VHH binders against Uncharacterized protein YDL144C. Designs and how they scored, part 33

Target 1, 356 residues: Uncharacterized protein YDL144C, of Saccharomyces cerevisiae (q07589)
Amino acid sequence: MSRILVIGAGGVGVITALSLWLKKESDVSLVVRSDYDRVLKHGYTIESCDYGRLEGWRPHHIYSSVEDAASAADNQGYNYIVVTTKNIIDGPVNSRVSNIIRPVLEKNKELHGPQLTTHILLVQNGIDIEKEIWAEFPREQYRYTVLSGIQLIGSTKIGSGHISQVGQDHLSCGAFDPQDAAAIQAANDFVRMYSNEGQNFVEFDPRVRYSRWKKLLYNAAINTSTALVGLDVPRCLEFGVNKKSTEIEVFHPAMREIIAIAASEGIIIEEEFITMFTEITRKKVFKPSMCVDCEKGQLMELEVILGNPIRIAKRNGVATPTLSILYNLLVLVQAKLKERKGLLKFDEKTATLVDE
Short names: E, the ipSAE of ESMFold2; O, the ipSAE of OpenDDE; V2, 0.75 times the mean of E and O plus 0.25 times the DockQ between their complexes.

## First folded at step 18 (VHH; framework vhh_gefurulimab)

Design w1 (from v1 with E61D K64R; at its last look DockQ between E and O 0.85; V2 from the best seeds 0.85)
Fold by OpenDDE, look of step 18:
Structure w1 (fold): chain B 356 residues (1-356), chain A 121 residues (1-121)
Amino acid sequence: as target 1 above (356 residues)
Amino acid sequence: EVQLVESGGGLVKPGGSLRLSCAASGFTFSSYVAAWFRQAPGKEREFVSAISSEGRTVYADSVRGRFTISRDNAKNSLYLQMNSLRAEDTAVYYCAAKNPKTYKWGQWDYWGQGTLVTVSS
């Protein structure tokens, strides 16, 4: 039986753990940082469109930290680490994915050495998110694979130990490296272990890079724009000049730039998706994730959604006038959020950033 | 030996047309993504267009509507039809090919030596 550690106990993480638990093919551990005591004592209340209402639910194991999970009394290693936290590279150092997973990787190495391959599933947005892991953990010293999880779900933590899922869980899972046989197998295995027929939708993704670029059409154009202006997508469209300027002057150009960046590295995204992403959200009155984060005063996944694509563009000679404006403005928004959180200090006397 | 050889470059007036060709040899070209890049004097290399093995195409905004990328897999050839040429299109044009099954993104497997296109009145 696979032992799976889920990191991130938000709406996505809890439902992820629940899905695995319900399948009964995995030993499921969940790191619960803020609500640990409550969850330990009372379990989760979950209202799920996929699984109904659950009260007092717990996975097989709950830990207050990754370190505690790593130091579990059974001294068994983890086969999978599922990371569901937001990827915020420009956030606190401790929030970096490499730092989050390090205790478990170290423990696995200590316990089992080369006999255990740890499969790291990044259920996160953006592009090039796997590179951090590869850079921080040399393959000569650590045995692991990095898997991609692209999830579409409507799930939110609405209180301590209380989860509401209003959107069906759709997960595509694959290997970041398409030539990594172990990763491919691990992804397929995860799909099996995660799939609850008739409840969630899970599939193997043979084109992870393609899928991530494709999703970036939406995230890099629509999610970022809405975050910047604080509007839902329908209002963005309707409030535009002649009800067209947002689509024609912002969304489409941004998406075309993403397509060009992907193409510059040999990934060919169909132009039809430009229209598709716009139309899918045209009549849905909701705020995308980055917009919601911004409104809640939470840091956005800015670097993995815009920063990395722009870096690739620069390297490959792709002009990104629209994305660059979006990025640089959102950098300022992000900085504002950081300042409010005490992560940045600005000296108004000198009008300079205080170097810590 | 793997080789990409560009041809068709030359001097053309603004508003004119030119067709570039790239001949591939030494590998299974039909299975590769192919692309055109260009580098103007004193500038960085710029993406121009790409075409999948199945014939799906992508264009940089700067050339969209003016340039057409195509391929003939039977001839192991890549083409770039350039219409309505502008002075800013002046550059050495390179063809490139990439194996879609490899992980290294952003690095093309094969490059041509380039062909010079000069647009001048």
Scores: ipSAE 0.910, ipTM 0.972, lowest interface PAE 0.4, mean pLDDT 95
Fold by ESMFold2, look of step 18:
Structure w1 (fold): chain B 356 residues (1-356), chain A 121 residues (1-121)
Amino acid sequence: as target 1 above (356 residues)
Amino acid sequence: EVQLVESGGGLVKPGGSLRLSCAASGFTFSSYVAAWFRQAPGKEREFVSAISSEGRTVYADSVRGRFTISRDNAKNSLYLQMNSLRAEDTAVYYCAAKNPKTYKWGQWDYWGQGTLVTVSS
């Protein structure tokens, strides 16, 4: 039975743990930081369009920290680490994915040496999110694979220990390195362990880089634009000049820039997806995730969605006038959020940032 | 041995045309993504255009509508038809190929040595 540690107890993480638990093919642990005492005592209340209503639910194990999960007295190591936290590479250092997972990797190595391969599944937005893992954990010293999870789900924590899932669970899982047979097998095994026939949709993704660049058309153009202006997609489209300027002068140019950047990396995305992604939410009055995060005062996944592709564009000589304007304005929004959270300070007497 | 060999560069007046060719050998060209990059004097290399093994194309905005990338898999060749040339198109043009089924952090597997295009009155 695979031992799976899910890190992140937001709407995505809790539903991920629930889906694995329902399949009854894995031993499911969840890290529940601020809600730990509440969930330990009363369990979760879950209202799910896929799985129904549950009350008092807990996975097989819960922990208040990753360190506690790794050092638990009965811990035999984890076959999978599933990271569902937002990837904020410009955020606090201890929130970096490599730092979050390090206690588990070190404990797995201590317990099993080379006999346990740790499968690290990144269920996070953006591109190049796997590079940190490969840079921080030399393959000569650690036995692991890195897997990609693209999850389309409408699931939100609406209170301590309360989860509301109103959007169906769709997970695409694959190996970042398509030549890594162990990673491919681990991704297929995870698809099997996650699948609850008739209740969710999960598939193996043989082309994870293509899939992530394709999804970036929406995220880099629409998710970012809505976050900047605080509007749902239909309002962004209807408020444009002649009800057209937003899609023609903002969304489409940003998406074309992403397509060119992907192509400069050898990933060819069909131009027809520009129209497809513009149309799929035209009539849906809801705010995409980055917009919601910004309104909640939470840091945005800015660098993995815009920063990373722009850095690739600079390296490969791809012009990004639309993406660069969006990025630089959102950097200011992110700085405003950081200031409110105490992560940076501006000295109004000198009109300068405080160093340190 | 693997080779990509560009040809067709030269001196041309603004508004003129050139056709670049790239001959591929030593690998299964038909399964690779192919691309043109260029590097002007004193500048960094920049992306021009790419074409998938199935013939789907992408262009940098600066060349869209003026340049046409194409391939002939039977002849193991990649082409770039360059029309309405401008002084800003002056550069060494490089052919590149990448196996889309391998993962090398975006590195291209093979590069040619380049062919010089000079657009000058």
Scores: ipSAE 0.782, ipTM 0.932, lowest interface PAE 1.0, mean pLDDT 92
ESMFold2 (binder alone), look of step 18: mean pLDDT 88; pTM 0.895

Design w2 (from v1 with A35G E61D; at its last look DockQ between E and O 0.90; V2 from the best seeds 0.83)
Fold by OpenDDE, look of step 18:
Structure w2 (fold): chain B 356 residues (1-356), chain A 121 residues (1-121)
Amino acid sequence: as target 1 above (356 residues)
Amino acid sequence: EVQLVESGGGLVKPGGSLRLSCAASGFTFSSYVAGWFRQAPGKEREFVSAISSEGRTVYADSVKGRFTISRDNAKNSLYLQMNSLRAEDTAVYYCAAKNPKTYKWGQWDYWGQGTLVTVSS
């Protein structure tokens, strides 16, 4: 039986753990940081469109930290690490994915050495998120694979130990490296272990890079724009000049730039997705994730959604006039959020950032 | 031996047309994504256009509506029809190929040596 550690106990993480638990093919551990005591004592209340209402639910194991989870691994270690936290590279250092997973990788290495391959599933947005892992953990020293999880779900923590899922869970899982046989197998295995027929939708993704670029059409254009202006997508469209300017002057140009960047890497995304992503949200009154984060005073996944694509664009000589404006404005918004959180210090006397 | 060889470059007047060719050998070209890049003097290399194995195309905004990328898999050839040429199109043009089944950090697998296109009155 696979032993799976889920890191991140938000709406996504808890439902992820629940899905695995319900399938009964995995030993499921969940890291619960802020709500640990409550969850330990009372379990989760979950209202799920996929699984109904659950009271007092717990996975097989709950830990207050990744370190505790690592320490409790005994002689078995973990086969999978599922990371559901937001990927915020420009956030606190301890929030970097490499630092988050390090205790478990180290423990696995200590316990089993080369006999255990740890499969790291990144259920996160953006492009090039796998590179940090590959850079920080040399393959000569560590045995692991990196898997991609692209998830569409409506799930939110609405209180301590209380989860509300209003959107069906759709997960596509694949190997970042399409030539990594072990990763491919691990992804397929995860799909099996995660799939609850009639409740969630799970599929193997044979084109992870393509899928991530495709999703960036939406995230890099619509998610970022809405975050900047603090509006839902329908209002963005309707409030535009002649109800057209947002689509024609912002969304479509941004998406075309993403297509060009992807193409510069040899990934060809169909132009039809530009219209598809616009239309799918045209009549849905909701705020995308970055917009919600910004409104809640939380840091956005800015670097993995816009920063990395723009870096690739620069490297490959792709013009990104629209994305660049969005990025540079949102960098300021992000900095504002950081300042409020005490992550940046600005000295108004000197009008300079305080060097730490 | 894998090889990409560009041809068709030369001197052309503004508003003129030129057709570049790229001949591939030593690999299964028909299974690869193919593309054109260019590098002007004193500038960085820039993406121009790409075409999938199935014939889907993407263009940089700077060449959209003027350039047409095409391929002949039977001839292992890539083409770039350049119309309405401008002075700013002056560059060495490179053809490239990428295996869609490999990661390689987003890098193209094979590159040509380039062909010079000069647009001048």
Scores: ipSAE 0.924, ipTM 0.978, lowest interface PAE 0.4, mean pLDDT 95
Fold by ESMFold2, look of step 18:
Structure w2 (fold): chain B 356 residues (1-356), chain A 121 residues (1-121)
Amino acid sequence: as target 1 above (356 residues)
Amino acid sequence: EVQLVESGGGLVKPGGSLRLSCAASGFTFSSYVAGWFRQAPGKEREFVSAISSEGRTVYADSVKGRFTISRDNAKNSLYLQMNSLRAEDTAVYYCAAKNPKTYKWGQWDYWGQGTLVTVSS
């Protein structure tokens, strides 16, 4: 039985833990930070389009921190670390994925040395998100694989211990390194352990980097634009000049820029997806995830969705006029969110930013 | 052992045409994504065009409608037909190849040495 630690108890993380728990093929642990005491006493209330209503639900184990989860790894450690937190590169350093997972990697190494390979599954948006893991954990010192989870799910935390899932769970899981046989096997095993036939949809992804660049068509053009203006996609399209300007002057140019950036990295994305992603939510009055995060006062995954592609574009000489405007405006929105959270301070007397 | 060798560069007048070739050897070219980059003197290298192993193409906006990338897998060759050339197209042109099935950190696996294209009267 695989021992799985899910890190992040937002809408995605809780449904991830529930899906694994329902399959009955794994020992499921969940790290629950701010809601820990409430979930310990009463469990979760979950309203799921996939699984129905649950009251008082808990996975096999819950912990208030990753450190506690690692300490409780009684002579066995964890086979999988599933990271469902938002990847906020420009956020607090203690929220960096490498720092979040380090206690488990160190404990697994202490208990088993090279005999236990830790499978790190990043269920997060963006491109090049695995780069930090390889930079921070030298392969000579640590035995691990890095897996990609691309998730399409409409699941949010609507209150302490309350999860609402209104969009069916679709997970694509694969190895970042398609030549790593151990990672490929671990990804296929995870697909099997996550699959609840008739209730969710999960598949192996043989081309992780292609899939992540393809999803960026939507995320870098639409997710970002809706977050900037606080509107759902149908409103963005209908409110445009002549009901056309948003699509023609914002969404499509941004998507064409992503296609060119991906091509400059040797990844060919079909132009037909520009139309597909523009149309997929044209008639659905829902706000994309980045828009929702911004409205909740939460930091956005800005760097992994826009910053990283733009840095690649600069390195490869790809023009990004549309993406650059979106990025620089959203940097200001992110700074506003950081200031509200106390992560950034502006001295109004000097009109300057206060350093740490 | 692995080589990418560009040819076909030279002097052309504005509005003229030129065809670049890239000969690949030492690897299975037909399974790779292939592309062209260019670098003007004193400037950073910039993306021009790429073509998948199946023939799907992408172009930088500045060259769309003027340049055509193509490949001949039987001859292990990549081509760039450049029409309606402008002074701004003056650069050293490099071919590159990337195995889409292997993992290298955003890098192209192989690069040529370049061929100079000069667009001037």
Scores: ipSAE 0.702, ipTM 0.910, lowest interface PAE 1.5, mean pLDDT 91
ESMFold2 (binder alone), look of step 18: mean pLDDT 89; pTM 0.902

Design w3 (from v1 with T102V; at its last look DockQ between E and O 0.86; V2 from the best seeds 0.84)
Fold by ESMFold2, look of step 18:
Structure w3 (fold): chain B 356 residues (1-356), chain A 121 residues (1-121)
Amino acid sequence: as target 1 above (356 residues)
Amino acid sequence: EVQLVESGGGLVKPGGSLRLSCAASGFTFSSYVAAWFRQAPGKEREFVSAISSEGRTVYAESVKGRFTISRDNAKNSLYLQMNSLRAEDTAVYYCAAKNPKVYKWGQWDYWGQGTLVTVSS
C-alpha cells in the first residue's frame, strides 16, 4: 500500500488528499500547518462538486510540518511526496521546494538507502520546476523520480478547515524524464490511485514538457497580464483599444514568443492554441490564479511562469519584447509585495536595498 | 557516426537569396525535430527556425516571411530557403537535431559544423 505525503493544505492539496483517500489504495498523509489544531480536533468541512459534502473529514494522518511528517513515518517512509504549494523560487529559501521536501528524502534515505525510490510529484505551475530538485539532490546520493502534475481544478480554502470545490478535479500526471521507466510506472500508478471513476478525470501525460510549454501560452501571456492590471480576462479584452489591442498587441505576441522559445528547445507547439487559449475564458468573468495571488497580497509564481522562459530565450537567442516588458513590470509588483511582507527592505536614506 | 553537414553558404548581396542544406547521417533523422541556429561575429548563437518530424514549422520573428524551413525525410535532409537577405543575416548557420522523445538537460542532441552566410555589397 503506497504511503503518500501531500504537502500543502490549500484547496488543491486537500482535494488531492481526499481523492487519494476515497480510492482506498493508499495511506494518505497531509501537512496542514496553520489549520492543524482545528483539523485535528474537528476535521475538514468539504463542499465538492465531485465528491459531495463531507463533515469532520481527515486523511489517515495529518502533521503540522514536513519535519514532523518525516519523523512520524512509522519507520516506513513515503513512496510519494505530492507538492501542491506555490513555487516562489525568488521567495524565502525555506519555502523552496528542495528545502520543503528535504526532510522526507533524508529520512527515506536513512531508513532504506537505495531500496526505496521516492516519487516526487510537483503539482505546480511553470517550466523547469524540476531543475531545482535535480540540482539539489544528486541521483548518486538519493533515489527518487520527479513527476509532473497539471491540475485543472477550482478548489479554494474558504475558511479554517473549510474547502469549496466548484471546478471539476482534473489531473494530468506524467514523468519529466520519459526515459525513466520507474518514473513512468510511478506516474501510471499515481493515476490509478487518484482515479475515482465517475467522480474525477485523471490521465497519464506521456509528453510532460510539451504539456507544460503549451499551458505556458495561457500562463505567460494571460495570467501575467491580468495580474499586472488587476482585471479578469473579459475586461482585459473589452477594455483594449477598439476591443482588439489586448489580444493583438499583448496576448498573441506573448504567445508567439513562447512558441518560439519552446521551439528553440525542440518542442513544437501548434499555433492554433493561440486562438484556443485567447477564447477559452473570453466570456468567463473570473481572475486567473496569478491575478488572485496579487490581489491577496501573496507572492506570484513569476519566475517559473515568465522568468524561466525568458532565461531560456536569452540563452537560445529568441527575442521576447512582449514577455520582457511583462516580466520587468511584474518584477516590480513582486518587489512591492515582498516589501509589504517584510521580505525586502529599502533604505530611503541611501536609496538602496538593505542587503539583508 | 552521427553527422550533420551544412552546405550552401556564401556571399550574397542585400535583397538576394540563398538555400542552405543540412545532410544528416548515422541516426533516424525522420523522427527528430530539426532546427537552424545562427551566430553572427561577436554575438551569441540565436534560434532561427525549427521543424517537427511531421513538418510543423516555427520561425524567429526576425526571419518570418523571408525564410522557409523544410525537410526531406527520404533524403535525410533539412533546408533553409533564405530570401530578402539583409546585412544582419550575416552569420554562421548551424543545423541541429533533437529527439523529442528523449529528455536531457542542455543543448540539442546533434549539431553541424556550420556554413557561413555573408550578406554584403
Scores: ipSAE 0.740, ipTM 0.922, lowest interface PAE 1.3, mean pLDDT 91
Fold by OpenDDE, look of step 18:
Structure w3 (fold): chain B 356 residues (1-356), chain A 121 residues (1-121)
Amino acid sequence: as target 1 above (356 residues)
Amino acid sequence: EVQLVESGGGLVKPGGSLRLSCAASGFTFSSYVAAWFRQAPGKEREFVSAISSEGRTVYAESVKGRFTISRDNAKNSLYLQMNSLRAEDTAVYYCAAKNPKVYKWGQWDYWGQGTLVTVSS
């Protein structure tokens, strides 16, 4: 039986753990940082469109930190690490994915050496998110695979130990490296272990890079724009000049730039997805994740959604006039959020950032 | 030996047309994504167009409506039809090929030596 550690106990993480737990093919551990005591004592209240209402639910194991999960006395190592936290590269250093998973990788190595391959599933947005892990953990020293999880779900933590899921869970899972046989197998295994027939939708993704670029059409154009202006997608569209300017002057150009960037690295995305992503959201009064984060005063996944694509664009000589404006404005928004959180210090006397 | 060889470059007047060719050899070209890049004097290399093995195409915004990328897999050839040429299209044009089954952070597997296109009155 696979031992799976889920890191991130938000709406996504808890439902992820629940899905695995319900399937009964995995030993499921969950890192619960802020709500640990409550969850330990009372469990989770979960209102799920997929699984109904659960009271007092707990996975097989709960830990207050990744370190605790790694150092648990009965720990035989983890086969999977599922990372559901937001990927915020420009956030606190301790929030970097490589730092988050390091205690578990180290422990696995200590316990089993080359006999255990740890499968790291990144259920995160953006492009090039796997690079950090490959850079930080040499394959000569560590045995692991990196898997991609692209998830569409409506799930939110609405209180301490309380989760509300209003959107069905759709997960596509695949190997970042399409030639990594171990990763491919691990992804397929995860799909099996995660799939609850009739409740969630899970599939293997044979084109992870393609899928991530495709999703960036939406995230890099619509998610970012809505975050910047603080509006839901329908209002963005309707409030535009002649109800067309947002679509024609912002969304579509941004999406076309993403397509060009993807193409510059040999990934060919169909133009039809531009219209598709616009239309699926046209009548849905919904604020995308970055918009919600911004409104809640939380840092956005800005670098992995816009920063990395723009870096690729620059490297490959792709013009990104629309994305660049979006990015540079959102950098300022992000900085504002950081300042409010005490992550940036600005000296008004000198009108300069305080170097820490 | 793997080789990409560009041809068709030359001097053309603004508003004129030119067709570039790229001949591939030494590998299964039909299974590869192919692309055109260009580098103007004193500028960085820039993406121009790409075509999948199945024939799906993408263009840089600067060349949309003017350039057409195509391929003939039976001839192991890539083409770039350039119409309504402008002075800013002056550059060395490179063809490239990428194996879609290999994971590389956007690196193309093979490059040609380039062919010079000069648009001048």
Scores: ipSAE 0.920, ipTM 0.977, lowest interface PAE 0.4, mean pLDDT 95
ESMFold2 (binder alone), look of step 18: mean pLDDT 89; pTM 0.900

Design w4 (from v3 with G106H; at its last look DockQ between E and O 0.89; V2 from the best seeds 0.87)
Fold by OpenDDE, look of step 21:
Parts: C-alpha cells; sequence; structure tokens
Structure w4 (fold): chain B 356 residues (1-356), chain A 121 residues (1-121)
C-alpha cells in the first residue's frame, strides 16, 4: 500500500486527501499547520459536491508539521508527497517547495537509501516549478521523481476545519520529464489511487509542459488582470471600453504572448484556446485564484505564473509588452501585500526599502 | 551526422521578398518542431516563428502577416517566406529543430549556421 503525504490543508489539500482516503488504496497523511488542534479534536466538516457532507472526517494520519510527519514515517517512509500549497518563489524562504519537502526526502533517504523512490506531485500553477526541486536535490544523492498535477476544482476553506467544495475535482497528472519511465508509472499509479468513479475526474497527462503552457494562457492573462483590478471576469469584460477593450487589448494580447513564448521553446499551442479561455469565463461570475488571494491579503503565485514566462521570453528574444506591464504592476501589488504581512519594511523617512 | 543548412539569404530592398530554406539531414525531421530565429547586428537572437510536425504555426507579432513558415517533411525542409521586408528584418536567420518528446525545454536540439538577410535601400 502506498503511503502518501499531503502537504497543504486548504480546500484543495483536504479534498485531495479525502479523495485518496475514500479510494482506500493508500495510507493518507495530511499536514495541518494552522488548524491542527481543531482538526485533531473534531475532524473536518466537509461540504463537497463530489462526496457530499462529511462530519468529523480525518485521514489516516494528521501532523502539525512536515517535520513531524517525517519523524513518524516509521520504516516504510512515504512513497508520495503531494504538494498543494501555493508556489511563491518570492515568499518566505521556509515556504519554498524544496524546503517544505526536504524533511521527508531526508528521512526517506535515511531509512531506505536508494531502495525508495519518493514521488513528488506538485499540484501547483505555473511553469518551471519542477526546476527548484531538481536543483536542490541532486539525483546522485536522492531518489525521487517529480510529477505535475494540474487541478481544476472549486474548493475553499471557509473556517477552521471547514471545507466547502462547490466545483468538481478535475486532476491531470503526469511526469515533468516525459522520458522518465519511473515518473510516468508513478503518475499513472496516482491517477488510479486518486480516481473515484463518478465523483472526480482524473486523467494521465502525457504532455505536461504543453498543458502547463496552455493553462498559462488563462492564468497569465485573466487571473493576473483580475487580481490587479479586483473584479470578476464578467465585470472585467463588460466594464471595458465598448465592452471589448479588456478582451482585445489585454486578454488576447497577453495570451498571444504566452503562445509565442511557448513556441520559442518548441511548444505549439493552438490559437483556438485564446477564444476558448475567454468564452468559458464570460458568463461565470467568479474571481480567479490570484484575485481571491490578493483580496484576502495572501501572496500570489506571481513568479511562477508571470515571472518565469517572462524570463523565458527574454532568453529567447520574445517581446512581451502586455505581460511585462501586468507583471511589473503585480510586483508592486505583491510588495504591498508583503509589507502588510511584515515581510517588507519601507522607511518613509528615507523613502527606501529597509534591507534585512 | 545531423545538419541543418540554411539558404536563400541576400540583399533586398525594403518592401521586397525573400524565401529562406533550411535543409535537414541526419535525423527524422518530420518528428521535430522546427523554428526560425534571427540575430540582428549588435542584438540578441530572437524567436521569429515555429511550426509543429503537424503544420501548426506560430509567429511573433512583428512578422505576422508578412512572414510564412512552412515545411516539407518529405524533403526534410523548412521554409520562411518573407514578404514586405523592412530594414529591421536585417539579420542572420537560423533554423532550429526540437524533439517534442524530450525535457530539454530551454534548448533546441539542432541549429543551422545561419543565412544573412540584408534589407537596405
Amino acid sequence: as target 1 above (356 residues)
Amino acid sequence: EVQLVESGGGLVKPGGSLRLSCAASGFTFSDYVAAWFRQAPGKEREFVSAISSGGRTVYVDSVKGRFTISRDNAKNSLYLQMNSLRAEDTAVYYCAAKNPKTYKWHQWDYWGQGTLVTVSS
């Protein structure tokens, strides 16, 4: 039986753990940092469109930290680490994915050495998110694979130990390295372990890089724009000049720039997706994730969604006038959020950022 | 031996046209994504256009409507039809090929030596 550690106990993480638990093919552990005491005492209240209402639910194991989870790994270790936390490169150092997973990788190495391969599933947005892990954990010393999870779900933590899922869970899982046979197998195995027939939608992704670039059409254009202005997508569209300027002058140009960047790397994304991403959200009154994060005073996945693509663009000589403006404005928004959170300090007397 | 060989470059007046060719050998070209890059004097190399194995195309905005990328897999050839040429199109043009089944995303597998296109009055 696979032993799976889920890191991140937000709406996505809890539902992920629940799905695995319900399938009964895995030993499921969940790291619960902020709500640990409550969850330990009372369990989760979950209102799920996929699984109904659950009261007092707990996975097989709950831990207050990744370190605690690692210590409790016993002789079996963990086969899978599922990371559902936001990927915030410009956030606190301790929040980096490599640092988050390190305790488990070290423990697995200690227990089993080369006999245990740890499969790291990144259920995160953005491009090039796998590179941090590969850079920090040499393959000569560590045995692991990195898997991509692209999830579409409507799930939110609405209180301590309370989860509301209003959108069906769709997960696409594949190997970041398409030539990594072990990663491919691990992804397929996860799809099996995660799939609850009739409840969630789960599929293997043979084109992870393509899928991530494709999703960036939406995230880099629509998610970022809505975050800047604090509006839902339909309002963004309707409030534009002649009800067209947002689509024609912001969304489409941004998406086309993403297509160009992807193409510069040999990934060819169909132009039809520009229209598709606009139309699927045209009549849906909702705020995308970055917008919600911003409103809640939470840091955004800015670098993995815009920063990394722009870096690639610069490397390959692709012009990104629209994305660059979006990025540089959002950098300021992000900085504002950081300042509020005490992560940045500005000295008004000198009008300078205080270097820590 | 793997080779990409560009041809068709030359001197042309503004508003003129050129057709570049790239001949591939030593590998299964039909399985690869192909692209054109260019490097102007004193500037960094820049992406121009790409075409999938199936013939789907992408262009940067600066060349849209003027340039057409195409391929002939039977001839292992890549083409770039350049119309309405401008002075700013002056550059060495390179063809490149990439295997879509590999992880080397930041690297193209094969490059040509380039062909010079000069647009001048």
Scores: ipSAE 0.922, ipTM 0.978, lowest interface PAE 0.4, mean pLDDT 95
Fold by ESMFold2, look of step 20:
Structure w4 (fold): chain B 356 residues (1-356), chain A 121 residues (1-121)
Amino acid sequence: as target 1 above (356 residues)
Amino acid sequence: EVQLVESGGGLVKPGGSLRLSCAASGFTFSDYVAAWFRQAPGKEREFVSAISSGGRTVYVDSVKGRFTISRDNAKNSLYLQMNSLRAEDTAVYYCAAKNPKTYKWHQWDYWGQGTLVTVSS
C-alpha cells in the first residue's frame, strides 16, 4: 500500500487527500497547519459535488508540520509527496518547495538509501516549477522523480475545518521527463490510486509541458489581469471600452504572446484556446485565484506564472509588450503585499528600500 | 551524423521575396518540431516561426502575414517563404529542430549553420 503525504490543507489539498482515502489503495497523511487542533479534535466537514457531504472526516494521519510527518514515518517512509501549496519563489525561503519537502527526502534516504525512489507530485501553477527541485537535490545523492499535477477543481476552505467543493475534480497527472520510466509508472499508479470511478475525472498526462503552457494562457492573461484590478472576469469584460477592449486589447494579445513563447521552446499551442479560455469564464461571476490571494493579503504566484515565461521570452527574442506591462505592474502589487506583511521595508526619510 | 543545412539566402531589395530551405538528415525529421530563428548584426538570436510535425504554425507578430513556414516531411525539408521584405529582416537565418517527446530544458536539439539574408536598396 503506497504511503502518500499531502502537503497543503487548502481546498485542493483536502479534496486530494479525500480522493486518495476513498479509493482505499493508499495510506494517506495530510499536513494541516493552522487548522490542526480543530481537525484533530473534530475532523473536516466537507460538502463535495463529487463525494457528497462528510462530517468528522480525517485522512489516516494528520500532522502539524512536515517535520512531524517525517519523524512519524514508519521504517518505510513515504512513497509520494504531493505538494498543493502556492509556489512563491520570491517569498520567504522557508516556503520554497525544496525546503518544504527536504525533511521527507532526508528521512527516506536515511531509511532506505538509494533503494527507495520518492515521487514528488507538484500540484501547483506555472512553468519551470520543477527546476528548483533538480537544482537543490542532486541525482547523485537523492533518488526521486518529479511529477506534474494539473488540477481543475472548484474547492474552497470556507471556515476552520470546512471545505466546499462546487466544481468537479479534474486531475491530469504526468511525468515532467517523458523519458523517465519510473516517473511514468509512478504517474500512472497515482492516477489509479486517485480515481474514484463515476465521481471524479483523472487521467494520465503524456504531454506535461504542453499542458502547462496551455493552462498558462488563462493564468498569464486572465488570472493576472483580474488580480491587478480586483474584478471577476465578467466585470473585466463588461467594463471594457465598448465591452470589447479587455478581451481584444489585453486577454487575447497576452495569450498570443504566450503561444509565441511556447513555440520558441518547441511547444505548439492551438490558437483556438484563446477564444475557449475567454468564453468559458465570460459568464462565471467569481474571482480567479490570484485575485483572491491579493484580496486576502497573500503573496501571488507571480514569478511562476508571468516571470518565468517573460525570462524565456527574453532568452529567445520573443516580444512581450502586453505580458511585460502586466508583470511590472503586478511586481508593484506584490511589493505592496510584502510591505504589509513586514517582508519589505521602505525608508521614507531616504526614499529607499531597507535590507535589500 | 545529424545535419541541418540552410540555403536560399542572398541580397534582395525592400519589398522583394526570398525562399529559404533547410535540408535535414541523420534523424527522423517528421517527428520533430521545426523552427526558424534569426540573428541581426549586433543583436541576439531571436525566434521567428515554428511548425509542428502535423503542420500547425506559429509566427512572431513582426513577420505574421509576410512570412510562411512550411515543411515537406517526405523530403526532410523545412521552408520559409519571405515576402514584403524590409531592411529590419536583414539577419542570418537558422533552422532548428526539437523532439517534442524528449526532455531537454530550454534547448533545441539541432541547429543549422545559418544563411545570410540582406535586405538593402
Scores: ipSAE 0.805, ipTM 0.941, lowest interface PAE 0.9, mean pLDDT 91
ESMFold2, look of step 18: ipSAE 0.796; ipTM 0.938
ESMFold2 (binder alone), look of step 18: mean pLDDT 89; pTM 0.901
OpenDDE, look of step 18: ipSAE 0.915; ipTM 0.974
ESMFold2 (binder alone), look of step 20: mean pLDDT 89; pTM 0.902
OpenDDE, look of step 20: ipSAE 0.914; ipTM 0.974
ESMFold2, look of step 21: ipSAE 0.801; ipTM 0.939
ESMFold2 (binder alone), look of step 21: mean pLDDT 89; pTM 0.900

